# Ledger of designs, part 16: VHH binders against Uncharacterized protein YOR385W

Target 1, 290 residues: Uncharacterized protein YOR385W, of Saccharomyces cerevisiae (q08909)
Amino acid sequence: MRGFSGQPLSDDDNYRIEKTQRNTIPERLHFSRERNMPIASIFGTRGYFVFSSEQSYDKFKQTNFNISTLDADGVGVPLFHIVQSYNVIGKITRSSPDFYIYKYVLQGVQDPPLYSDCKVICQDKVFRLCKILYCEIYAHQGFFETKYDFFYPSKTQPVKKYQIIKQSNMRDLYSTLDGMRFRWHVKFYSDHFRLMFLDEDRLNYSNSNQKERQKPDQGKSKAPDFVIGHYTRTFSDILPRSTSKCSNLIIGEHSKPDSLGITTVPDLTQEFACQGALIHYLLHIERERK

## First folded at step 4 (VHH)

Design c07 (framework vhh_3k1k_2)
Fold by ESMFold2-Fast, scan of step 4:
Structure c07 (fold): chain B 290 residues (1-290), chain A 121 residues (1-121)
Amino acid sequence: as target 1 above (290 residues)
Amino acid sequence: QVQLVESGGALVQPGGSLRLSCAASGFTFSSYAMRWYRQAPGKEREWVAGISSSGDSTSYEDSVKGRFTISRDDARNTVYLQMNSLKPEDTAVYYCAAYTEYGFLSDYDYWGQGTQVTVSS
C-alpha cells in the first residue's frame, strides 16, 4: 500500500520551514514533499537494499526479481544494494573498499548499455534491469575521527569523491555535497538520525567550538535548525523472511513525482540514500557486536 | 477537538507484562505517525517507541528493544505498546503523541495525559 513517499507537506510543516528563515537556505533544499525509502534485507543475500518508495518495496515483496513485466518507471525493483566487504572496518589498506554500493538502472532493450560493467538482472520485451557498481566506501580510522570516503569509479568524467566525517567520541556524521554542508544528528540512546543543512554561520560556529562538538551526546544535543531528512530503524524479526524491512529513510522532495520508481529519484536524494545505507550498516555492525 | 487518551497502566512485578493503549479522536489518525514517551519522577521525558502513519515502520529506544512492541489499529484509531520483561527502571508515566516526525522539523502536534506504570523491585 501507499507509504509516505510523494505525500505533500502539511500546512503546518510549510509554516515551520518559513519560520526558520527559509530565505537563507539554498533553493535546492526548499522541499514541499517527502520521500520514504525503505531499507530491507533479502534472505540468503548479503547486505541491504534501498527502495525508491514504500510502494516500490511493497510490490517487490510480492515478486522479488521474478518479474514478468518491468514497470516503465522502475516501480517494484530496488534502487541500491549496499554490501560490506569481508574486511574489518578501519584495518583495510587504501586499495580495498569497506563497502560497495550497487545501483539498479532501467534501460530500453533497444538501447546500448550505458555502463561497461552493467550486469543484466532481468528483462522483458521493452526494458532490461541492470546492476552497476555505483560507489565504493573507504573507512580511515584516526585517533580523533573516522573518515568515510565515498568514491565513484570513472563511469563519467570527472570522478566524484567526498567524505563523511565522524568524531571518535560522538555519533554525529558530517558531509559536504555540491558545496552544501550537512549533519546527520542523533541523540544519545537513539537510532533516529536527523539530516540537517548547515548554513555558513552555523558551520563556522560548529568549527570554532570543536570541543563542544566532541562532547558525548547525552541528550544535550541542540535542536535541529533545518531538517531535510530522517533515518529511523524498525524492529527486526528474529526469523528470516524472504524480504524484511529494517529501517526507513525519509528525504525531502521538491514536487510530487508522477511515479515512485527508481527512475524518479533526484540525484541529491540518491546521495543521501547512499549515506543512509552506510548509517544503517554501521548500526547493524554495532548491534551484532552485542 | 483533538484528544489522545492513554490507558492500561498498572502496578506489575519485575518480569511481568502490560499492554498500553492510546485512543485518538478529532483528527485523521491514519495520516499521523505515533510515538510513546515516558517520564520518571525528577527526570526529563524520553522517547520509547514510534510507528509510522502507514504502520510499515517501527522504531525503539535502545533500552526497550526486544522487550517492547508498538503497533496500531487504524480501524479503531488506537496505538498500542506491548511491554514484556518489565524492569524497575521502566517505572514512569507513559505518554502517547501524534506528530509529523517524518516532516522537516522534529515536533509534536498532540500529547495525551499519560498512564502510570509501576514496576516493583
Scores: ipSAE 0.000, ipTM 0.137, lowest interface PAE 13.3, mean pLDDT 74

Design c08 (framework vhh_3k1k_2)
Fold by ESMFold2-Fast, scan of step 4:
Structure c08 (fold): chain B 290 residues (1-290), chain A 121 residues (1-121)
Amino acid sequence: as target 1 above (290 residues)
Amino acid sequence: QVQLVESGGALVQPGGSLRLSCAASGFTFSSYAMRWYRQAPGKEREWVAGISSSGDSTSYEDSVKGRFTISRDDARNTVYLQMNSLKPEDTAVYYCAAYEYGLFGSDFDYWGQGTQVTVSS
C-alpha cells in the first residue's frame, strides 16, 4: 500500500493488528481484507470522483472517457462524485449546501426507476447508468465546534441525517453510524487519517489492565484505536493529466468479491467513502488557501 | 442569464394553504429535476420536496407528506409547491433549486433567493 507522499502504509496501521482484542468489537467490523478506493480529479470537470476499486479506476482510464458498454458489476464507472457549491446567492443567504455527493447507480433497462431524480447517464442493451443526488452536506461553524450535516434526499425511506463533529481546536472528526461511534484521527503535521471504532467496553477493559498503549496525539479521547480504514493523500505528478489520482481511501472488508465494481460496495463502506470524500475536499480547500 | 425567482410567500393562519411558485429562466428547464428546500430561523436548511425532469416521479420529506404537493409546468418554466394544512413549524424561507446530471459531472444546481412563509395566529 502507498501512503502519504508515496511512502508505504505502516504495518502498525493495519486494522488486523488488534486480532487478540477483536472479541469485544462488533462482528460486522471484523475485517479480513481491505478495499482500496481511489479519489481522482478529471480535467475539465468540477470536484472529485471516488472509485469502488483500483481495478475500476484503471478500467475507467482505459475507456478514454467513452463508455459504450456497461459491466454487470459496474466496473469502470465512478461510485461517487463530490462537488463544492459555488452558488454565490445561496452563500449570501446561507441557504445552499456546502457540498453535494452524487452516486452512480446501475439498473437493468427493464427495471422501474428507484429514485425521483435519477438521470440516465448512459445506456447499453442491458443496463442503464443513473446519477442521483445522494447526499447534501451543510457546514455549521460554531465557537467550540464545526458540524457537518449529511442529508440523503433521494432515498425512498425517510430522509436519513447524521453529523460529523469537529472540535474547533482539533483536526479529528467524530460520527455515529448504526449505534457505533467512530473517529477519523490525524496528527497535526499529517494528512493521513485513520478511521477508528470507539468501543466503550474495550475502553473499560484497557483502563483496568493499565496495559493499553497511548498515542502521543490521541487528545481528549483515550479510547482504544481499533483501526478499520484510512484516508491517505497521493503525491501529484508534475505533468497535467486527463485524470489524476489525488488520494486513496482504504476500508476494511469481510471478503474479496470476484468483481470490485460499484454494485459490490457494502453499505457501511459507502457511508465511510462519503465521509472520506468530504475529508479530501476539506484538505484541498486548506491547501489552496496556502 | 440563469435565474430562479420564488414567489407566493405570505403570512397565514394555522390550517391555511399557500401555493409557492418558482419561475426559471436562462436554461433548458425541461432537462432539470427541481426541488424545494426551507430554512427556519436558527435551523439548518432542509429538503422538502422533489420532482423529476419528466414530472413522473415526486418525493417528500416525511413531515410534509400528504400536506404538500410539488408539480411543474414546463410550458411556463415554473415549479410549484402547494402547501395545505399549514402548521407553525412550517414557518421558514422556502427556496427552489434545479439539478442536471452529465456524464462526468452535473450542470451546477441553480438556487433562487427564497420566499418567506410565516404561519402564526
Scores: ipSAE 0.000, ipTM 0.270, lowest interface PAE 11.8, mean pLDDT 75

Design d01 (framework vhh_3k1k_2)
Fold by ESMFold2-Fast, scan of step 4:
Structure d01 (fold): chain B 290 residues (1-290), chain A 119 residues (1-119)
Amino acid sequence: as target 1 above (290 residues)
Amino acid sequence: QVQLVESGGALVQPGGSLRLSCAASGFTFSSYAMRWYRQAPGKEREWVAGISSSGDSTSYEDSVKGRFTISRDDARNTVYLQMNSLKPEDTAVYYCATEYGFLSDFDYWGQGTQVTVSS
């Protein structure tokens, strides 16, 4: 059981918050439900697709991986498409991203564009489906750590949004979103990552650059770790360009809409989905290296 | 290398008909959905019509429904756009494209063929 990829959630992974924990955990993270977001490969395509729900993935699959209809919630449409860059010249000069994340956006045909320069995929009388370049990821490998810079192109927003940090001797990844500190934690030989909120005490310990003079119990926090999501592997890609569901992202949710299409995904969940897509791609790259 | 070559563009009178062709090479044509787009001078490129890889499903922009018909001939690696009841508003450069842009990070486009509807 424990230590293997794709295991069911344990009692410790319950989203129930005890009264004592509520004083240290931001209300934005007080979840009572879960969203399951499949990650899949599709034959004849590069990279991986993230779906807003199992329902959305199943509908897309039923249409032979083509969009047959557009609805108000965007069910049956992929949420994100992550692709590794093959621009060798740009990589050498460090002017090109290492990964691109494209986002599928549903808009009313009469509405002003939510994003600039979207590629129209299909349109009916009511809705237009666009594909946009949502995020550019740059990897900087150092001796002690690897940093992944997430850049979000926009006319009104700063180019650089945030950074993911991975220690060179560990598989865990650390990030900050909207002043909140997060960790994707994984145990040895497992591909099960737990997404956790880090309190201030734990962050201060992790960011310490002082010589270790403390007892092994120095890392003990006054508040427990709070799990807000998971990355689990369900299927392995055996061949390049296979059509298969590879993994699942499970992220906490405040409420459950009647429909779980691309328009129903909260902003914070979208950011965690981008991080999870990168984690999936990094695990794929590691597995391809014997 | 993937190549798309459009042909059949011409000057036609309003109410006239025209058939565009797109010859494809460098990929397994029968496995890909195909699309037609158009671009009028000084305007953005817009989607016109699409056909599934099997040919069983077709889709059209509302302004061309009932007037345009998309079809394919997999033996000849060619997709067609039959345009009937042409209007001045149909004046544009017409482009053939693969489905690569939907499920991939790139699109393959032809050079385009000019259609002008005028007296």
Scores: ipSAE 0.000, ipTM 0.204, lowest interface PAE 13.7, mean pLDDT 73

Design d02 (framework vhh_3k1k_2)
Fold by ESMFold2-Fast, scan of step 4:
Structure d02 (fold): chain B 290 residues (1-290), chain A 119 residues (1-119)
Amino acid sequence: as target 1 above (290 residues)
Amino acid sequence: QVQLVESGGALVQPGGSLRLSCAASGFTFSSYAMRWYRQAPGKEREWVAGISSSGDSTSYEDSVKGRFTISRDDARNTVYLQMNSLKPEDTAVYYCAREYGFLSDFDYWGQGTQVTVSS
């Protein structure tokens, strides 16, 4: 039988771990809760929006951007907006982005502008909601792999970049953030991606372009995969709505904010949200071509 | 079909106690760690308690530690949450979930049981 998301039965036995085994994992990944981050479309607007929480998405559905009072933690506004450029994805030579990710930021109206590229979306007497270009994604199609370069060009943010790598014969995506190695794992027939932390042994196997290049060290323990998040599709709203939930991103979290607005999202979670937004868009493009 | 059915939720006064039950079917119960979560109106779901597949290890959210006790009965395919010294802040729908790696496998969540703590 299928799970609640309509996916086929999976062999989940290999993804279980005991709580005590978590003590061998980096403390940054010792999560005590999960954050649900809906991904939704808005009628008449290209692309997809990532929300900081179910609470924030539910409030946004009532107001859209017609907001009379902005919440101090940014509840009720989107966190990210991802838009595909008009460029052809997978060109061998690229000088312009394939995707743009915009970030919503909250700023006091009495404070000087922090962002020269800020587009003011709405404003009350205390706060203004700004939309800034946060990340540009460049896709490079190779013979054995596709690389997605994430570049952060905002002038008020540190310039950062990293890559997501996908092997040509696999749907899995690999990345390294802050010296930690991650895999978005999916079955060929499924749209459920499990975000996993990888130890060094797992990364070495994943980066091999051979089926089996090096035999594992028999003296090393091969722990089960450590799952820290999920990307899954949700059912569309049955009734016509101006805003429709398309998928859900679930990321582990260790912060305990009283409110789950856009100002409460940890930096690492924001990076995973950007990756999840790309995954959602790639799945959309794949389905539109069928 | 994997199924989790929560029960035992009720209206209680502050300082009261409740025992929640979660009956599992459709999978090898003894092979999975189990968790309890809760969700208050207008808030995100919060992890409350966890128990390992062996039953030898338990863990709790700081706000419930010392007040709540998780346990399991593998012969009955059931996980329990004993809640003592209940507070108004404990008012929520309580869910059980099968653990999948570090996070619960959200595809196998139960329907939930309502706990209301009010004076």
Scores: ipSAE 0.000, ipTM 0.246, lowest interface PAE 11.2, mean pLDDT 75

Design d03 (framework vhh_3k1k_2)
Fold by ESMFold2-Fast, scan of step 4:
Structure d03 (fold): chain B 290 residues (1-290), chain A 119 residues (1-119)
Amino acid sequence: as target 1 above (290 residues)
Amino acid sequence: QVQLVESGGALVQPGGSLRLSCAASGFTFSSYAMRWYRQAPGKEREWVAGISSSGDSTSYEDSVKGRFTISRDDARNTVYLQMNSLKPEDTAVYYCAKEYGFLSDFDYWGQGTQVTVSS
């Protein structure tokens, strides 16, 4: 279903745009390649799985969605698993998260555990594959906006890492990571989200509702938004009991790693993957309500 | 579908004892390992105890070994945490969790039960 997948971030387009804006765009976002990360459903399981690459997803399918041997780079293993919470009491008191994101971690058998809650999924002589609770997402609906708080537990204290903000009258989502502002932009009739870097610290989310087809640019003198990724849906997501790829997340990267397994995903890409997983789940929930 | 309901938390004096219960529904309880976690204000959520699906093996965090005992009753779909010789440092919200499956059901957290150890 390549013909129906969204528009990928091309190397040529990325280089062309980047050349003119290089002085205003942080070096961390000077990408030379793209990573395609499938989001899939599996029959008989709750939630959705995010894969580190198309190659990893294809290997996983070839093993009939099972793991008996561990690749050194974690090829053929999911990167994240997102699940919606159904704890009714916790939702009433707002003490329980709305979504859980679990992360698959590959580490040496002789190495100390990286996380206190590491569930060992499988192990060979060299590696163990663990599954950890990586992120808790709390949704707070307000009159004019919804905030999604992403909490990442630390060794010393539970710490709020960041939030995603969505205006009630729009589908666009805004976030700030490491002092950089980002926007997931989508048109009303489409489920294609474009991930954009904002060259300015922009706070005027409400004004973008009147300019649905325009970048959130306030004038000719403003630096343009830079596209660094995409989220696109596939038609296979229509079958609620199927095992299939539901969407693709495409994020820019600095270099080609030797392998595209779970050990090769940059930290910033992991954060965008968590955001993309939430976007996918929110679209699913909207579809089920209609 | 999956539901976990913790109970038994209370205010107790140092050296006291409490038994926490977690009632499970919506899955085949006897097929899954169960865990207890806790979270104190301003601290990360930490693992406390675990019990295998068969009940034959148990594991504990070092600070609670010898004081806490995890057990299960598959006929009642319940996991227990017996807490003895309680210390002020044990003050936390205690959570029950279901085992992670590779592709099957996940660790679901209950709403928690508050344990306060104070003189």
Scores: ipSAE 0.014, ipTM 0.352, lowest interface PAE 7.4, mean pLDDT 75

Design d04 (framework vhh_3k1k_2)
Fold by ESMFold2-Fast, scan of step 4:
Structure d04 (fold): chain B 290 residues (1-290), chain A 119 residues (1-119)
Amino acid sequence: as target 1 above (290 residues)
Amino acid sequence: QVQLVESGGALVQPGGSLRLSCAASGFTFSSYAMRWYRQAPGKEREWVAGISSSGDSTSYEDSVKGRFTISRDDARNTVYLQMNSLKPEDTAVYYCALEYGFLSDFDYWGQGTQVTVSS
C-alpha cells in the first residue's frame, strides 16, 4: 500500500550527485539534475531491462508489456535488455559473448532504416520500435584482475571497445570512456555503488594492498573524487505481477528534457547504464549461488 | 518477419535415431550461427549444439557429444540435428535459435518439435 514512491535518500554522504562546476572537472560532467533509471525483471523473459526514467517504467508497468501505441519520445518502452549467454560455464577457447545487451530504438515508419539488423517489436502509423544488438561483453579472468570487454558490433565502422577492470582483492570496477577515467566504488558491507570521475593519477594507485603502509589508508580518500552517479538495489514491486523493479541507476544530467523516454538519454549516460546493467547481473549471479 | 520452423520430432524407442530440421526465413541465413536447445518436462531450457556461420566449427553439450551431430545447408536455409543412440533422458521439446544478429538468440525461437524416447 505504501511502497511505490519510497524516498531513496539515505544517511550516506556519498549518495548525492555533485551539482557543481569546477574548472578541473570536464564540462561534460557538470550536472544540474539527475536521471533515475530503474532496472527490472519481466516475467517470462530472461535477464534484466533498464528503463530511461521512473516515468517510462511506470507507463510500461501499466501496459504489462502490451505496447499498442508508441510515444514520440519513447516513454513506456525499455532502453536496454541485458541477457546472460547460455554457455557461461566456459570453454578454454570460447568465441561467444558472456552477455548480450540489446538496445531499443524508435524511428519513423517513413524514415530510412537506421539499422539493417533491426528486429521490429511493434509499429503504429507513425513510429516503429526496433530492438538491436548493441553490445557484446566478454569476461576474462586473470590472476590479479578480471576484465570485461565491451564490443559494439558494426560492419561499416570499427568496433568500439572499452574494458571494465576489477582487481581480484577489491569489489570496485574501473573504466575509461572518451579519455575520461571512472570508478564504481562500493563499501564492503553494501551493494550501493558510487560512480566517480577520477584524476589520471588515481588509476595508477595500487589496489593490491601490497605494502603494509597502504592498508591503514585503504578506507580513507586522500583526494576528493567527483561523484556522478549511483547504483542501488531495491525491493521488488508486488504489482503488477508481470514486472519487478530490482535496482536503480541514478546518473547526472545537464538539463531537464521535455520527456524522459528512450530518445532523450545522453550517449555517456547510455554507456553508464550498460555498465550498471552488468553490475546488477554480476550481483545477481553471486547472490543466487547457493 | 524472421521465422524458424522445427520439424522431425517423433516417438522413438531407446537406441533409435531421429533427424530434426529447422527451416529458416526472413534473414540472411548464411551470415549467422545457429543453435539447438531442448526443454525436458519440469526442467529449464538447455543448450544442445551450435554451428558457426561458415559451418567450420561445431560445439555440443557433454551429454550428447558423440551421439548428436549438428549441420547446415545454406542453399536450403536449413539447420539439422542428427540424433543417434537416443535415451529416455533425451525426451524434450527441441528448439532452434539464432546465436546473434538483429535477432536475440533468446527471442525468435521456433515453436519447437517434441521428441519422446519410450518403448
Scores: ipSAE 0.000, ipTM 0.134, lowest interface PAE 13.8, mean pLDDT 73

Design d05 (framework vhh_3k1k_2)
Fold by ESMFold2-Fast, scan of step 4:
Structure d05 (fold): chain B 290 residues (1-290), chain A 119 residues (1-119)
Amino acid sequence: as target 1 above (290 residues)
Amino acid sequence: QVQLVESGGALVQPGGSLRLSCAASGFTFSSYAMRWYRQAPGKEREWVAGISSSGDSTSYEDSVKGRFTISRDDARNTVYLQMNSLKPEDTAVYYCAVEYGFLEDFDYWGQGTQVTVSS
């Protein structure tokens, strides 16, 4: 892993993704490699951009934001853009989202429109780069917990919804995706979040019988929590054109494709990227309030 | 502080012409591409025209090609939109924006300038 504002990152502690075990972990989470996904701010734009790889972020910096030449795998283009809503009336009436996440997609110029709400950013002779509204996030502050509702509006498919739940006295975030339970765990007010898969057997044992978990020599060892990703703050990478790398999202990968552009990102990794983008934004808001 | 101030909007008859101006401050103007957008009542904001940082490349939405011309004056930190052969469907508030290719979410929009094409 590396940082580009002087010295490379040399800390391999806390940047590893644990190898998954075949017999207790869903096959979708059997990872052997890592994908690094930089989160950056860009001058003249609100919010933050998530890149599909360090390769893609480096290419974006080299082109000086000229995206008129499109790579077939989408190298050099952001994957997601998260922006906070400023609609005060909509927030009071709970009629508008708190955050919007836009997704960048490549489409052949001769192909029929993939999305009716596609905003064309640029095109060459072969490809068109489109920006679509991918996700709307609604925050519901309760006395004991905060819930973040993720809605996936699309005219081409049904709306998908899930929640991230945070207890008021904790910084950990919990979610369920496709029947799998996940936790973003953070220690001692650090800005390092570990993305963990929650084993159903472990979760049920911990929640249903606190007395039995106090027997370490019972002969039945529980599988450890499996770390499948990280969110880490990084030193800002200041460029002459005011692009700054703010943080890095690291997610487990099944295989290494030849190219790490936006077309190469697995669906589940895309969801974790959206959650990581929200975590980054929430940390930004938290810092400004303190 | 980045600031964009649009001007030049007016009421004009069909077939008329207008020149819009956008005065920019708070950033190195000559280093950035600039774009014009418009928003008609009850419709979404749409892209109208764009000009590269060098001024060597311009682009237009199909409905305005041949009628509108975007230009820039880096010495004056200003981008212009010359609008000819105006039609009633060109009625909208026109907005200037700094562009990196991700325009819809820029914080740095001006207040806009109203163009009304009506007899």
Scores: ipSAE 0.000, ipTM 0.173, lowest interface PAE 17.8, mean pLDDT 74

Design d06 (framework vhh_3k1k_2)
Fold by ESMFold2-Fast, scan of step 4:
Structure d06 (fold): chain B 290 residues (1-290), chain A 119 residues (1-119)
Amino acid sequence: as target 1 above (290 residues)
Amino acid sequence: QVQLVESGGALVQPGGSLRLSCAASGFTFSSYAMRWYRQAPGKEREWVAGISSSGDSTSYEDSVKGRFTISRDDARNTVYLQMNSLKPEDTAVYYCAIEYGFLSDFDYWGQGTQVTVSS
């Protein structure tokens, strides 16, 4: 087991993976800590917000965007805002994205704008909080699978693009990021997704050309799965306020689990947070339809 | 306008030490968190260390924790990486970057500084 929120990722989890299998896992994924990132809704605002930490979310609940002084590390503001462009996904793909992910960034008031299309949300004497378009997601619904293209309209090199693939008969989501293969695995009727690193021998692409390959993998894997994060849904037990926590992302890190502000989130963690935000939105859409 | 210039890379023997420097210009240095990354030949670029804008919080990749120390000198607009107990697997080009956005939105990877640990 990976342990629970507030516990560092255990060296025991790496030990449970046989020495031979441990050697196949990229060092980049040898995490020793966890980051907890709440996903919340804001009354009167479409979409969902991802926070860099529980502490940042708790501070935001008290102030919202009515902030007189901005924290230097970005504590108390959201990290990402995901919003759906259309009420129905899986239509004939339009020229416009199906989802937008905006990112909140801190900028010194004396510094040049980082992007020409940077919306200033609030500022103090030292910092501006800006909102930028970070990622566009395009959904391509096929008969046997749905593909989600993540496109990053960056001015800097390299331009980033990758896909999430979901088989129509399965709930799991698959991606390849920086040459590494990942699976968001969900158990039975649970909405608890575990983010796993997946090597080639454990990869299960449910399509007609890969069907024969699935059988050897399922019968021979005796090693525990290498889990690097999870998504869990929460339900409000109290009357909702202006801001309501909906779910939580927990992602492995190499540093302290309580790294607080939006400036403290590693690049790989930001990518998994974007994937988790999409998972949350897809579950919401599924729930709305049923 | 923003410029980051890395220096201090050298050829060292295993167990040796190096201090890398990154001189920053064109922005208010004290207002931004800073990172060090590295890239070995044929490998992906990986995050090494980070330091908050205040300098009060630091973070490290597990393979370098306890051996590397990140620090900053806001009066000199410089971030440092002190590397101790160097290993052959630390051989890479080292880059500094401003910490925000995917791949650091204010990304100036430049030429970096080459560290080679010979055995």
Scores: ipSAE 0.000, ipTM 0.184, lowest interface PAE 16.2, mean pLDDT 73

Design e01 (framework vhh_8pnl_2)
Fold by ESMFold2-Fast, scan of step 4:
Structure e01 (fold): chain B 290 residues (1-290), chain A 119 residues (1-119)
Amino acid sequence: as target 1 above (290 residues)
Amino acid sequence: QGQLVESGGGLVQPGGSLRLSCADAGFTFSSYAMRWYRQAPGKERELVARITSGGSTNYADFVKGRFTISRDNAKSTLYLQMNSLKPEDTAMYYCAAYEYGFLSDFDYWGQGTRVTVSA
């Protein structure tokens, strides 16, 4: 191989190249604040709801779950609703998803629809609240790993898909979004997941086929861990409640808007919220199964 | 609560036609949005066509102009008319019913009907 100079690197050039090859963290992930997104259950409903903020969750509770007037930023409505499929026939043939994620969308009444499939929940003179089937999740259990396929049936073709991978002997979950690699890392017997960015330099300096060497993703590399979010659990009261906060997603953010409704959530944060909703549901199933 | 049953599949030659039916108990068929999906051997499941409770239709690009989705609320039956069939249309075909409200969801899936297009 020859470079532009075609010469051996000097000590100074070698030092510069080494520094340039250190952690390259995309500007998209340079966060200065955090968004706290509650996950809650609601009495008489199936599944779980992800809220765009504590502010939105609190307003939702105050309205006794009735949304008759729409806030301009979507404060007081859920962001996502995740449910487990109950279809026995579909599970036998594997024709139906294992989980559905519905998304709440706020639009101006005169704006063109963002999605081809939009069910109007309520409407005032200015805004309409829609609910769409946003994502279908398929679980594939193998001997060495479990894969979770995320399909977006409401998006324009071609349908965009990505995958979460869990190794059979570990609780950690891995994904790739927009060419960026991520890991949800959890310690033994803990329900605290840390969302980490896996930088290119770490992957380039460590080969998974090197049996005798420590790998970057094991937290023993020279590069620092870059944590961009958390999933943490809380336990509800033993008495039935109209709503119960079950867990929290905390995701990094560039800036904090004055209003934290469903319209204010960045696209990447929405994807991590979908992953967090799945994590929450998997932990629930694990505890119910025994 | 509800059960969907697909029928009308079979073996046809390229260029042939089939009409698939999907029937349920009629309990609330008219309120549901309905969809046809297919899954070919060794491939992922894919959406073929959808119809809303109001009758608005939408089709995947690979079937536009060849397939027609329709419903008969009085008979609680969904149809898929398939014309100009190609070997690539060989798959198990499933119908699904969807209804969701502000905090609720309902979905029902059938067991599927097999379509084979070969000479």
Scores: ipSAE 0.438, ipTM 0.687, lowest interface PAE 2.1, mean pLDDT 76

